# VHH binders against Sulfurtransferase TUM1 (TUM1), part 5

Target 1, 304 residues: Sulfurtransferase TUM1 (TUM1), of Saccharomyces cerevisiae (q08686)
Amino acid sequence: MPLFDLISPKAFVKLVASEKVHRIVPVDATWYLPSWKLDNKVDFLTKPRIPNSIFFDIDAISDKKSPYPHMFPTKKVFDDAMSNLGVQKDDILVVYDRVGNFSSPRCAWTLGVMGHPKVYLLNNFNQYREFKYPLDSSKVAAFSPYPKSHYESSESFQDKEIVDYEEMFQLVKSGELAKKFNAFDARSLGRFEGTEPEPRSDIPSGHIPGTQPLPYGSLLDPETKTYPEAGEAIHATLEKALKDFHCTLDPSKPTICSCGTGVSGVIIKTALELAGVPNVRLYDGSWTEWVLKSGPEWIAENRD

## First folded at step 6 (VHH; framework vhh_6fv0_2)

Design c6S (from g5 with D102S)
Fold by ESMFold2-Fast, scan of step 6:
Structure c6S (fold): chain B 304 residues (1-304), chain A 120 residues (1-120)
Amino acid sequence: as target 1 above (304 residues)
Amino acid sequence: QVQLQESGGGLVQPGGSLRLSCAASGFTFSDYWMYWVRQAPEKGLEWVSTISSGGDYTYYKDSVKGRFTVSRDNAKNTLYLQMNSLKPEDAAQYYCAAGFESYWQLSEYRGQGTQVTVSS
C-alpha cells in the first residue's frame, strides 16, 4: 500500500471544489540544493503559493541531534512542527514544491511514514501554475493560515522504510549490497562518477560501492518534470532510464535508494513504486553521511 | 541570483543552420539539467530539448530530432543548441531554462531570448 498517492492539478482543483467534510491543506515543501543559492522560506513568503498553503521546512523538521542535513525527524520534532503549522490528523495534505518534483516527494514520504492518513503528492506545481489554477500572490513577512493544533502521530513506518548507516555499511562491507539488492543513486552521473563536484565543498564526489546511477530527472518528464502517470508510460520511462544509465533492476531483490542527503532519493523511490517495484527503502543519510562516517576506502569513483 | 543570456539567433533560409548559446551565471551550472524552449508568435511555450547535468543524456521534441543537437560546456557555464536543416516552423524566440525553474517563469528570468527567423 502506498504511503501517499499522486494527484494531478485538475484532480486537485476538483477535490477542493467537491470536498465537504475534510480540510484540504496544501503543503509547500520546497527545498533547494545549497549550490543553487536560493531561499525556500523567502520564496514561500514572496512568490505565488497555492491558497492556504503551509510551509514544510525540510531542514527544520529533522533530527536535531544529527550532524547530517535534514535526517528523518523524531516523533516529538514532527508532532511539534505539525501542531505549530495547525495540521490536524483528519486533514487531507497535498504536497508540492517550486522545482516540480524535487523535495515534495521527501515531504509526502515523511508524512506517510509518520502515519498521516491522507497524503497526496501534486504532480506537479509547475503544471498547476501553467494551467492558471488559483494562486495567492501576496508578499508577506509571515504566513500562518491555521491556528495551532495538537497533532499526535499514532504510528510510524520508519523501520520498514529507512535504511540506517549501520545496515548500509554492513551490506557494502560484505559485498551483499551489489549481490542481493538493487541500489540506486539519484545524483547526477558526474557526481556519481567523481568527475563533478558535490554542492557541499567539504564533501568529495563519487559513490557508495554497489550502487548504480539513476539520476532523478531521468524518471520524470523532461519538459514538465511530472511523473508519467498515463497507461504504461511509467514503465517505458523506467526502462529507458535503466538502459541509458546502464543499470539493472531485478524486482525479486529488495531496492535501496540514495542521493546526496536523502531528498532526491525519494524522487526515484516514488517512480520505482509507481512502476510496481516492491520493497523500496531509502538510505536517509545518503552520500553526505556515507563519506563523513566511512572514510575514503569506501568511496568508488568508477562504475562497479 | 540566476541569470541566463541567450544569443546566436538570426535570419536563415530554409535548410540553413544556426548555433544558439546560453550563458549561465548565479548558480552551479554543472548541477542542473538544462532546457531549450521556444515561443512562436501567437503560440504558447514549446519544449525543444533537454540535456542532463553532465551532458550524458539528451531528449528532443519529435519534430526536431535528427536536426537539432543540444550540448553544454560546464567549464564555461554555457549551453548550446546546434540547429541544422531549419524549417519555417522552427521560427521562434528561443529561451534556455535551468532544471529548478518552471516554464511559467521563463519570461521573467530570460531577458529577451534569441530570435530565429526562417524565410527565403
Scores: ipSAE 0.000, ipTM 0.354, lowest interface PAE 12.3, mean pLDDT 86

Design c7F (from g5 with Y103F)
Fold by ESMFold2-Fast, scan of step 6:
Structure c7F (fold): chain B 304 residues (1-304), chain A 120 residues (1-120)
Amino acid sequence: as target 1 above (304 residues)
Amino acid sequence: QVQLQESGGGLVQPGGSLRLSCAASGFTFSDYWMYWVRQAPEKGLEWVSTISSGGDYTYYKDSVKGRFTVSRDNAKNTLYLQMNSLKPEDAAQYYCAAGFEDFWQLSEYRGQGTQVTVSS
């Protein structure tokens, strides 16, 4: 069962015009890499947004007890956040981000894992703007279009979707990650190989033993930043990316995606799922948790 | 403001050679990894090559390995791509970019491009 579906800008506009029963809530899930020195909340408040958008702060809606960035939220943190934003269980949520398809897949995935029934990922906001669809250009000090609700998540797919550190460590230690899994790292090739620095200065670069580099941009249309979902286009894109980065994919094996902190890993996870790859999970802690917990003997620096 | 200006493109016959240049300004060039990417109308934008800030590490798209060589001159703030044994499938608009994630996500880190045409 898909946790969310992609929706084009044209299909989204048609949905807004035709939907008479359920409230449609656009979700701005913009998150920026720390090295970009941009402010996602300021941008939500001061730049054009899809009308009636809420702001989903990936850093705020996270496990409050974890020392690692934006780890998957507890039920209580998630439910409280959805309630404060005014989200109701029968809302149709349409997730986007101002970069295109960078952090919005993580948000759509989080909503779906927590069991929200109707979630779309807009493919994508950059195209929505290019096609000149309606925007709210107001600049505001605060924006809360919906009254507080009483949101209660009723199910969680966390166990089916997330690989924790303990599972990942045992797979690496046993050598089973390389033998029984397709394991992909969404970071750049230089970060993977240990030659380009990480965006966080206290984190060394390199990779988890048994992983293959599949940079997230390679699975998107790099001009429009969209998922190439039309017909066979996604299959051609995936085949090309695997060839360009010397990766193998065995569809009979389960797949694990990772990145720096669990955000861009969902970009490649989504593309793999669109291409029909089954049993794709995210290592939520990703590279940052791995290096801080595992020690230097578990850091690979060259292509395996 | 990051500014990137590509040059050196042109018309070449299959098997020919071209050398592309990218003149960089507005940032400390020697601190940045640099990228060559190309766009053919039917294929969309494709990563071609990467070079580390000091020039010690280079990476290439599979189909161009052995034919293309990326290099840089940090004293001149210039990035180069030497293209040998050009094939019809190499015909594209070529761009340089500073920072891989920045290139893929932020258009301000992308240059204007230089056109490469491969025909007889």
Scores: ipSAE 0.013, ipTM 0.339, lowest interface PAE 8.0, mean pLDDT 86

Design c8F (from g5 with W104F)
Fold by ESMFold2-Fast, scan of step 6:
Structure c8F (fold): chain B 304 residues (1-304), chain A 120 residues (1-120)
Amino acid sequence: as target 1 above (304 residues)
Amino acid sequence: QVQLQESGGGLVQPGGSLRLSCAASGFTFSDYWMYWVRQAPEKGLEWVSTISSGGDYTYYKDSVKGRFTVSRDNAKNTLYLQMNSLKPEDAAQYYCAAGFEDYFQLSEYRGQGTQVTVSS
C-alpha cells in the first residue's frame, strides 16, 4: 500500500474547495543543501506560501541523538513536533517544497512511515505557482496558523522502509548488494564518481560499492521537476534514465535507494514505486553516515 | 553582488550557428553550476542546458541534443553556448543562471538575456 499519494495542483485546489469535513493542511517541507546558502525558514516566512501552510523543518524533526544530519525521527520527537505545529490525525496533509520535488518526498514519506492516515505529495509547488493558484504573500516574523494539538502517532513502517548501517555494511562486505539488490545513489554523477566535491567539505566524494548512479533529477520532468503520471509515462522516463546513466534494474530483486543524507534518495524511491518497482527501501544514513563510519577502504570511485 | 551579462545573440537563418557568452562577476564562478534557459514570447521559461561547476558534466534538453554544446572557462568567469543547426523553434530570449546541481528553478541570479532570432 502506498504511504502517500501524488496530487496535482488542479486536483489540490478542487480538494480544498470540496472538502467540508476534514481540515486540509499544506506542509512546506523545503530543505536546501548547505552549499546552496539558502534559508528555508526565512523563505517560508518571507516568500509566498500556500495559504495556512505549516513549516516542517526536516533538520529539526530528526533523531536528536544521532550525529548524522536529519536521521529519521524518534516517535517522541515526531509527535512533539506535530503537536507544536497543530496537526491533528484526521487532517489531510499536502506536502510541497519550493524546489519542486526535492525535500517534500522525504517529508511525505516520513509522515506516511509514522502512520499519518492521509498524506498527499503536491506534484509540484512550482507548477502550482505557475498556474496562479492562491498564495499567501505576507512577510511575517512568525507564522503559526493552528493552535497546539495533541498528536500521537499510532503505527510505524520503519522496519519495512529503512535500511540501517548494519544491514548496508554487511551487504557491501559480502558482495551481496551488487549481486542480489538494485542499489541506487541519487546524488549527481560527479559526486558519485568522486570528481566533484560533496556539499560538506569534511566528506569525500565517491560511492558505496555496489551502487549505481541515478541522479535525483533523472526521474522527474526536466523542466517542471514533476513526477510523470503512473503507467506509460513513468515507465518511459525510468527506461530513459537507466539507459542514460548505464544502470540496470531487475524488478525481481529488492531495491535500496541512497543519496547524501537520506533526503533526495526519497525522490528516486518515489519514482521507482510509481513505476511499480516493489520492495524499495531507503538507506537513511546514506553517503554521509557511510563515509564517517566505514572509512576510506569502503569508498568506490569512478564508474563501476 | 551577483552579476551576469549575456551576449552573442542575433538574427540567423535556419541551419545557421551562434555562440552565446555569459560573463559572470560578484561570486566565485567555479563553485556554481551554470544554466542556459530560454523564453519565447507567450511561452514559459524553458531549460536548455546545464554544466557542472568543474565543467565535467553537461546536460541538455532533448530537442537541442547534438546541436548545442555548453562549456565554461572558470579562469575567465565565462559560460558559453555553441548553437548549431538553429531551427525557428530556437528563437527566444536566452538567459544564463547560476545555481546548484540540476535545479535551475532555485536560481535567483539570471542575467538580462540575449535575443536569438531565427528568420525565414
Scores: ipSAE 0.360, ipTM 0.699, lowest interface PAE 3.9, mean pLDDT 89

Design c8Y (from g5 with W104Y)
Fold by ESMFold2-Fast, scan of step 6:
Structure c8Y (fold): chain B 304 residues (1-304), chain A 120 residues (1-120)
Amino acid sequence: as target 1 above (304 residues)
Amino acid sequence: QVQLQESGGGLVQPGGSLRLSCAASGFTFSDYWMYWVRQAPEKGLEWVSTISSGGDYTYYKDSVKGRFTVSRDNAKNTLYLQMNSLKPEDAAQYYCAAGFEDYYQLSEYRGQGTQVTVSS
């Protein structure tokens, strides 16, 4: 079973109109790259949102003991955050972001990994706005309109979904990453090849040895940034992206996705899963953890 | 204040050429990926081309590959689109947009557009 399902704007509006048993909670999970100089908290509080939305702060709902950004949260951090936002276990959560499909897949994945039963990823908020569906244009003072709840996650798929640094380093050091895995990097080709800078000025560009570049936008519709429909459309998109970026994918091998900090890697993970690729995991620490822990000898540059 | 101003559109016969320009001001042009997008009457926005912030990487819609060339001059804060072998299907209002990475929807920076008409 999938950790979450995609939902179109039209289907979401129909769900809101028809659902009489469970509360539907839209989740604004907007997160911006540091180089973009945008403020996701100000945007939630001051810009139009889907009515009754909560704000899921990807930076705050993270492992507090890790020095790396947005590392997968502990059960306590996650449960406390859900409780403070007023989320209940029987809520239907519908995740979106203001970029379209950038950070919302990470949030939907996090909710699903922590065992939340009913999670949708809106495909996508930009289309929702374009179709003139209902928005709350008021300025708000809080990140949730709901009273505090007592949320307790019971199930976790963390061990099945996440590759940690120790596993990744051993796979690279042994040469097994390139030999036994499909390993994809969702960053732009220039960042992968080391010819364009990272969004964080203290981080060099380049890539983890054994990875292939599969930029996050390459598996989305180029105009709308929506995921293609399951079946022929997503298969055609995947085949084209693999060809355009000179990547190979062997579906009999397990797959690992990565990016800069574990956010955009979920974009390609979701598309691969939609296309029927099994055993797809995320290297949560991604490029930022890799370069800070491994040192410069483990930075590959150029395409080979 | 941020401004994007497109120019170079006009009427051309099928098989002809046009060169579009986009003059940018009010922001650090060299920090942004730049995009050409188009909109024909009664149609939605259609992505045409992307160029990375340094100009090292270019991407094109399949239907324009080999016919269109995007380029930029960061010293002049100007984006270009050279359009060759124009087809009736290329007729549209052309806009430049600034964005980050390959997400042109992220930026609110968008010009007023320049009209391209292809007819005999």
Scores: ipSAE 0.171, ipTM 0.588, lowest interface PAE 5.3, mean pLDDT 89

Design c9E (from g5 with Q105E)
Fold by ESMFold2-Fast, scan of step 6:
Structure c9E (fold): chain B 304 residues (1-304), chain A 120 residues (1-120)
Amino acid sequence: as target 1 above (304 residues)
Amino acid sequence: QVQLQESGGGLVQPGGSLRLSCAASGFTFSDYWMYWVRQAPEKGLEWVSTISSGGDYTYYKDSVKGRFTVSRDNAKNTLYLQMNSLKPEDAAQYYCAAGFEDYWELSEYRGQGTQVTVSS
């Protein structure tokens, strides 16, 4: 099961109207690929947001000692960030992003891994806007709706959820990744095959040996970018995506998800968990760490 | 000044064919993923097809697979949609859009559209 629950726009609006005990805090976790030339902080400050939203900056709430983008934060970095944003442990957090379901799963997952008790992923903000639910359209220089708090995370599921570089390298080197794991790459097929460039011009395209391409959009509704409902709908979507991209999923094997930098990998991780796949972990460093750390001999291109 | 101009729509009988074009100007066309979307009289806006920036990867709405083919000419800044075996359900205003990856809903550069009608 995912470490958070999905919530529809209608259910979220009903929750806000009915919840009188716990504070409901919407979380704008928008993050954009570098090639998109968009600014998530500017968009949070100048574009309509769900009222009383905080901004969760995936790049800022990261491991300060890592040279790689937005690596999973230390407890101290996370706790300090939650405290500065005014989050309390009894808050109900509802995570969204302006793309729909792109970076918000990463944020919801991070909150869940750090043990926050009540986390929802809004499925999704684009639908929330289309249904014309309440928005705060103010344009501001700074936005801080809550006073600073004293947040202390009590548990971490990091060891259960994250594959680090050393584990990944040993699995690839030994050939065990392909033989003993379901390993999926959430990037587009062209980036996986090495025929289309990465969003970062200094990074080559291609894939980690032993991985299978399962593009992040393939497990979402192609028009609305919502997750299908748990049960028959998500199972049908997963089976179709596996067939369309010539992937196999062996239920006796553990699963590892990856992508460019650990963001879109959580999109497919969430869908797999909704479909009932157990033991799904994220290779946090993903393609960017892999190519910068491993060298060109560990880059596969094309398929087969 | 960004502009997208669709053309090629018209009236056809069921089973007929049309080729839509979208002429793009004011931006570096080859850097953008391109989309065809449509709005039918009784329905909302529907995604139809996606083509990657280099043209190497294409995606289609299930109901049009095998009948529609999207393509692009980056030298001419033009996007195309070849529509074969047209059905009454394909009748709609067709728009082209530019955006990022397979997220057509992020597109800021939608054209004014070209109308396709399918009737006997």
Scores: ipSAE 0.230, ipTM 0.610, lowest interface PAE 4.8, mean pLDDT 89

Design c9K (from g5 with Q105K)
Fold by ESMFold2-Fast, scan of step 6:
Structure c9K (fold): chain B 304 residues (1-304), chain A 120 residues (1-120)
Amino acid sequence: as target 1 above (304 residues)
Amino acid sequence: QVQLQESGGGLVQPGGSLRLSCAASGFTFSDYWMYWVRQAPEKGLEWVSTISSGGDYTYYKDSVKGRFTVSRDNAKNTLYLQMNSLKPEDAAQYYCAAGFEDYWKLSEYRGQGTQVTVSS
């Protein structure tokens, strides 16, 4: 059972026209890197949105006790947020973001891990706009299309989907990460190698020992930022990216994805799953947690 | 720190040619995918071309296929765009980018770039 499925703009429009039983709720999960100097909430309120969208803020819907950005939320934080947004368990959720496929995979994954029954990732909003499908262009001070609900998540796939720091540290310490796993880092090659700085000045660059660099953009279409179609297209894209970044992938081994803070790691996780790679998990704390909790002896630079 | 500097733009007549260059520094150029993007007058940013790290794979916007050729010289840390049979619709500010992260940084596309103007 996949946690969510991809849906094209055309298929989404057909779904909206044909679905008469379940409410379809589009989810704007736009998140921007701070360096881009853009405001996701302002854009949700003032730029065109898919009609009747809710806004899912991955920074707000996070573990409130963690010092790390957008860590996977507790059940209480998640349930309260879904209730406040008016989401019901039988809603069909269709997640998108204004960048294309950047933060929306993280949101779709979070919804699926928390057991929401029907989740789609729109592939993608940029194409939806280009195809001139219906938009709500109103500029508003506040937007809340649904009355508050009583959402209660009933099943969590957290243990199956998330690698925590303790597990990651033991895999690195034992040397098993490199021997028994495909471990990928979705950050740029320069950050991975330690040749370019991290966005945060207090965080050194480099990588977790045993990981391979697989920058997230390498698995998306360069023009449209869409995931390639399942089958030959995604396999060709994956093969090319593995070749270009000198990575190996053994499909008999389990896979762990990581990045800076757990957002772009889901981009590559989704592409690997679309390509049929089984047992793909996310190290949610990613590079930021690794650096802040591990000693400098656990920071690798350059690559073979 | 990653630094990209474009050059080679100018004013040409329809049917003319230009060769754009992008000088890269601050990273291992040969390990990165490179992109050409443009911003036409009164238009948003649009993707033009992509080249893989080793140069084995190239992609083009449909409207420029057969007219534009992207290439790279990894020994010189330089990306090129050969533009032939230029049309008025090709007039734009042209920018290079390293990987998708750079492509999605809107602030970089407001930088210098190199201006291409086609007489019509």
Scores: ipSAE 0.007, ipTM 0.362, lowest interface PAE 8.9, mean pLDDT 86

Design c9R (from g5 with Q105R)
Fold by ESMFold2-Fast, scan of step 6:
Structure c9R (fold): chain B 304 residues (1-304), chain A 120 residues (1-120)
Amino acid sequence: as target 1 above (304 residues)
Amino acid sequence: QVQLQESGGGLVQPGGSLRLSCAASGFTFSDYWMYWVRQAPEKGLEWVSTISSGGDYTYYKDSVKGRFTVSRDNAKNTLYLQMNSLKPEDAAQYYCAAGFEDYWRLSEYRGQGTQVTVSS
């Protein structure tokens, strides 16, 4: 039923040892904010990776007609990318990123929304490295070790998972977002309040009216950046984060997550789903689309 | 060349205070979030505190809240950690790190560290 499942490093190693029917394909979905001045493509090609990994380029596997960064891909763009990477529909995909839990939730979510049958999110790659599990330290010349395949996605959960701009604008304009939804913004508190700049110089900081700040790191373990285990651990983490950031969550209301461009919003979406919160959707365009399309009258600053 | 140089560690008795400093050079200090992390002899690296690039937002490990205060002077390229009411479990090598947002593990700019010992 879930779009993807979390898997620990130990459980992943056990899965690789025991699985004899389906190919297991690790997916490096590392993406860095431009302001970090890091190169995810160079890192995939030159730094240690889980053996037999492919590289999933979140920026390249996106809606080519959208002016906004890494918007959810069309079926054609997605299918072509999966085919070029050599992915088959019966592959078990295990998604990770070099930050820990930053961009890999977005990739796992994208794969699940497009109907890939078996997707795991590794929780997380930094722990995998610290536990000394097998790595391929060779330099590679290509983003996949597999020959091209013919991948055709058969199902899409896009309508169930994604809030578009038109829906979001009507919810804000009517006041229904604040009244009938839990709406969370995964950006840092300074970006939300308008006191710290956005990574893009053409984008002002501030927030969508009716949203509450729930920074993406607040729902992860502060040392390891792993998701807490389902049950008491994730519930305790969520309760503390809501208290620390003065947020409310009514689990009977539908939930919308957002961030800067739709990447870190999936971090908090995943944690909320792990905690048992139903009907959690992502506003894919997030803050960047909001400010470019709505204008300055729809930018909130500070907290009241 | 990027450099971070920690100082201010030492030996104190339980309940004592220390002020740590981290002098940064070789990068635009005011563009980076800064972190204090520590490592006790038989433990892994442990996050202690975060301060945003402008200094407006600070975050702390639960066990140090109310006792530790992080601050920065962007004009002097210096990060500080004021540690009050020190406990034996605070004894560790303390490092400063530069990074982005709340992801201190992305930091490639860790310094040499400064030792904090808490004993009677």
Scores: ipSAE 0.155, ipTM 0.582, lowest interface PAE 5.5, mean pLDDT 89

Design g7 (from f5 with T106L)
Fold by ESMFold2-Fast, scan of step 6:
Structure g7 (fold): chain B 304 residues (1-304), chain A 120 residues (1-120)
Amino acid sequence: as target 1 above (304 residues)
Amino acid sequence: QVQLQESGGGLVQPGGSLRLSCAASGFTFSDYWMYWVRQAPEKGLEWVSTISSGGDTTYYKDSVKGRFTVSRDNAKNTLYLQMNSLKPEDAAQYYCAAGFEDYWQLSEYRGQGTQVTVSS
């Protein structure tokens, strides 16, 4: 069962023009790496947005009790956030981010995992701007286009979608991760190999033993950062990326995606699912949780 | 504040070579991914190449692969683009940009660029 569908800028504009029954709510889910020194909330308030957008703060809509950044939210945190944003269960949500396809896949995935019925991922906002489709260019001190609602999520696919630390550690310790799974790390090759620093200065670089490097940009069009969904293009993109980064993908094995903190891992998860790869899960804690919970003996450099 | 100063452009014949330089100041150069982007007359900005903060990872536009080489010297805060086997379609104003990972679209173009002309 797909948790969300891609939608092109042209198809989105057609949907807005033709949909007369359900409210269409664009969702700005922009999130930036700490090293980027950018402010996603300031950008939502001061830069052009799709008209009537809500702002989905990935850092705020998270497990409040976890010490790790933006871990998957509890039902209560999620429902309260959706209610405060004015989201209704019959809304069609269209998720985007200002990078193109960076944090919006994480938001679309979260909405789908929590059982929201109709979710699209815009492929992508940068192309939407390039094609000169309608934007709200107002600069505002606060923005809340919808009155508060009473959102109550009815189902969750969390158990099917998320790998926790305990499962991940046992798979690594037993050697089963390398033997029985396709395990991919969406961070850059240098971070994976331990030769380039992590965005967070207190976190060493390197990788989880048994993982393969599949950088998030490698599964997107290099110029537009769109998912290449036309015809067989996604299959060609995946085969090229696997070859370029010396990765193997065994379709008989389940797949686990990871990254720094569980955001960019959804970029490659989405591309793999578009290419028809079944049973793809996210290690939500990713590299940051792994390093903070595991000893140095569980950090690999240039070994897998 | 980011200040970028491009140089090394000029007129070259088809098949010729040029080496572009970008002198960076106002930020910790070694923390940033760097990009080369270009704009031909009456055309939009086009991505050409990316290099990671440490220089370990490079990406190239398909049409320049094998002909262009990006490099950096973090001790000198300088980015380079070695352009070989230049073609008429490579003629453009070339800009360097500082940014994040391989998302060159987040970069702000701070320099006035350096002009590359390819003509017989």
Scores: ipSAE 0.313, ipTM 0.666, lowest interface PAE 4.1, mean pLDDT 88

Design z35H (from g5 with Y35H)
Fold by ESMFold2-Fast, scan of step 6:
Structure z35H (fold): chain B 304 residues (1-304), chain A 120 residues (1-120)
Amino acid sequence: as target 1 above (304 residues)
Amino acid sequence: QVQLQESGGGLVQPGGSLRLSCAASGFTFSDYWMHWVRQAPEKGLEWVSTISSGGDYTYYKDSVKGRFTVSRDNAKNTLYLQMNSLKPEDAAQYYCAAGFEDYWQLSEYRGQGTQVTVSS
């Protein structure tokens, strides 16, 4: 929440109509699980988009030296990507994705962590379409509504926001993850327990010892896939999800969120922050890095 | 105990129709998005259709749009897939899945499946 704010479709349309000083740049940050056999770039180019959208490729705007998918980008990779997309520091960025609230929280978080001043997460694009708000239905080979800029990020909140593998491994090895942290896994209960396969066939299912399952869909409205409003609604949703999945949350302890590859973990991170939970960080490498770096002795299949 | 029981599959000739049903129990069906997914022999699981908890939103795989219709009856805890103009490429084991997400991969519960064969 402190790195970006939620904005409803109606409020976004009002902002576009009233804002005369700053450029408003919608950001399509759609990313699909590999097993879905969908192409996010093709969809951006051929399916209706919010007018004047840029495409933020989560896989391309990543740490190019990492073997793991879409790991948090270096300053150089981020700045070059924003410059190529034509983004300016005083732009108001409004992030969305075609699934609803799946990959767009990751993008909004990345923009905020890199210090972009004005970032909104659209809550959500599916409602925007349903309400018949303006769309650009052109099909194009390339779409570049803005000339290249010279974007220079001024600061980074990486150290405050990200847990790396080394820290995570020491917390698990010492037993401190379970004792001193709220640690949540945003994947489905079946993947967490080891009874459902992972989307990637080359990795086993199961979970990091000391984590609790908090499937990301449980924190979104099941009809619209929107985040509940801050206050009573999000508190009720979080309380129900914690109860339904037999999770505990102690606000005096720091919180770590994870998932498969660091995308859906931001969904639950955002909901927790919206509910007022402090000190929430993301384990960026998540389950994929954990499994590939750790031996089978570090894979848990039962909550006990 | 969560149970999802698919039925309605069978052998049909190209151009034929089948209506699949999924009977749900052990959870509050009306709170969950429901999905149809399929797996052809020697192939991976693929998503076919999704319907929101209240039935207000429906989504389809491009290759089945206009031919398949997903629906639900929350009073009967039952999900349906009406399949028209069936093609050989539609032959697969069909599963229903329950979750708060768009697609079955994000679902917490999955059914046993029903076989659809399309050949002459």
Scores: ipSAE 0.000, ipTM 0.199, lowest interface PAE 12.0, mean pLDDT 85

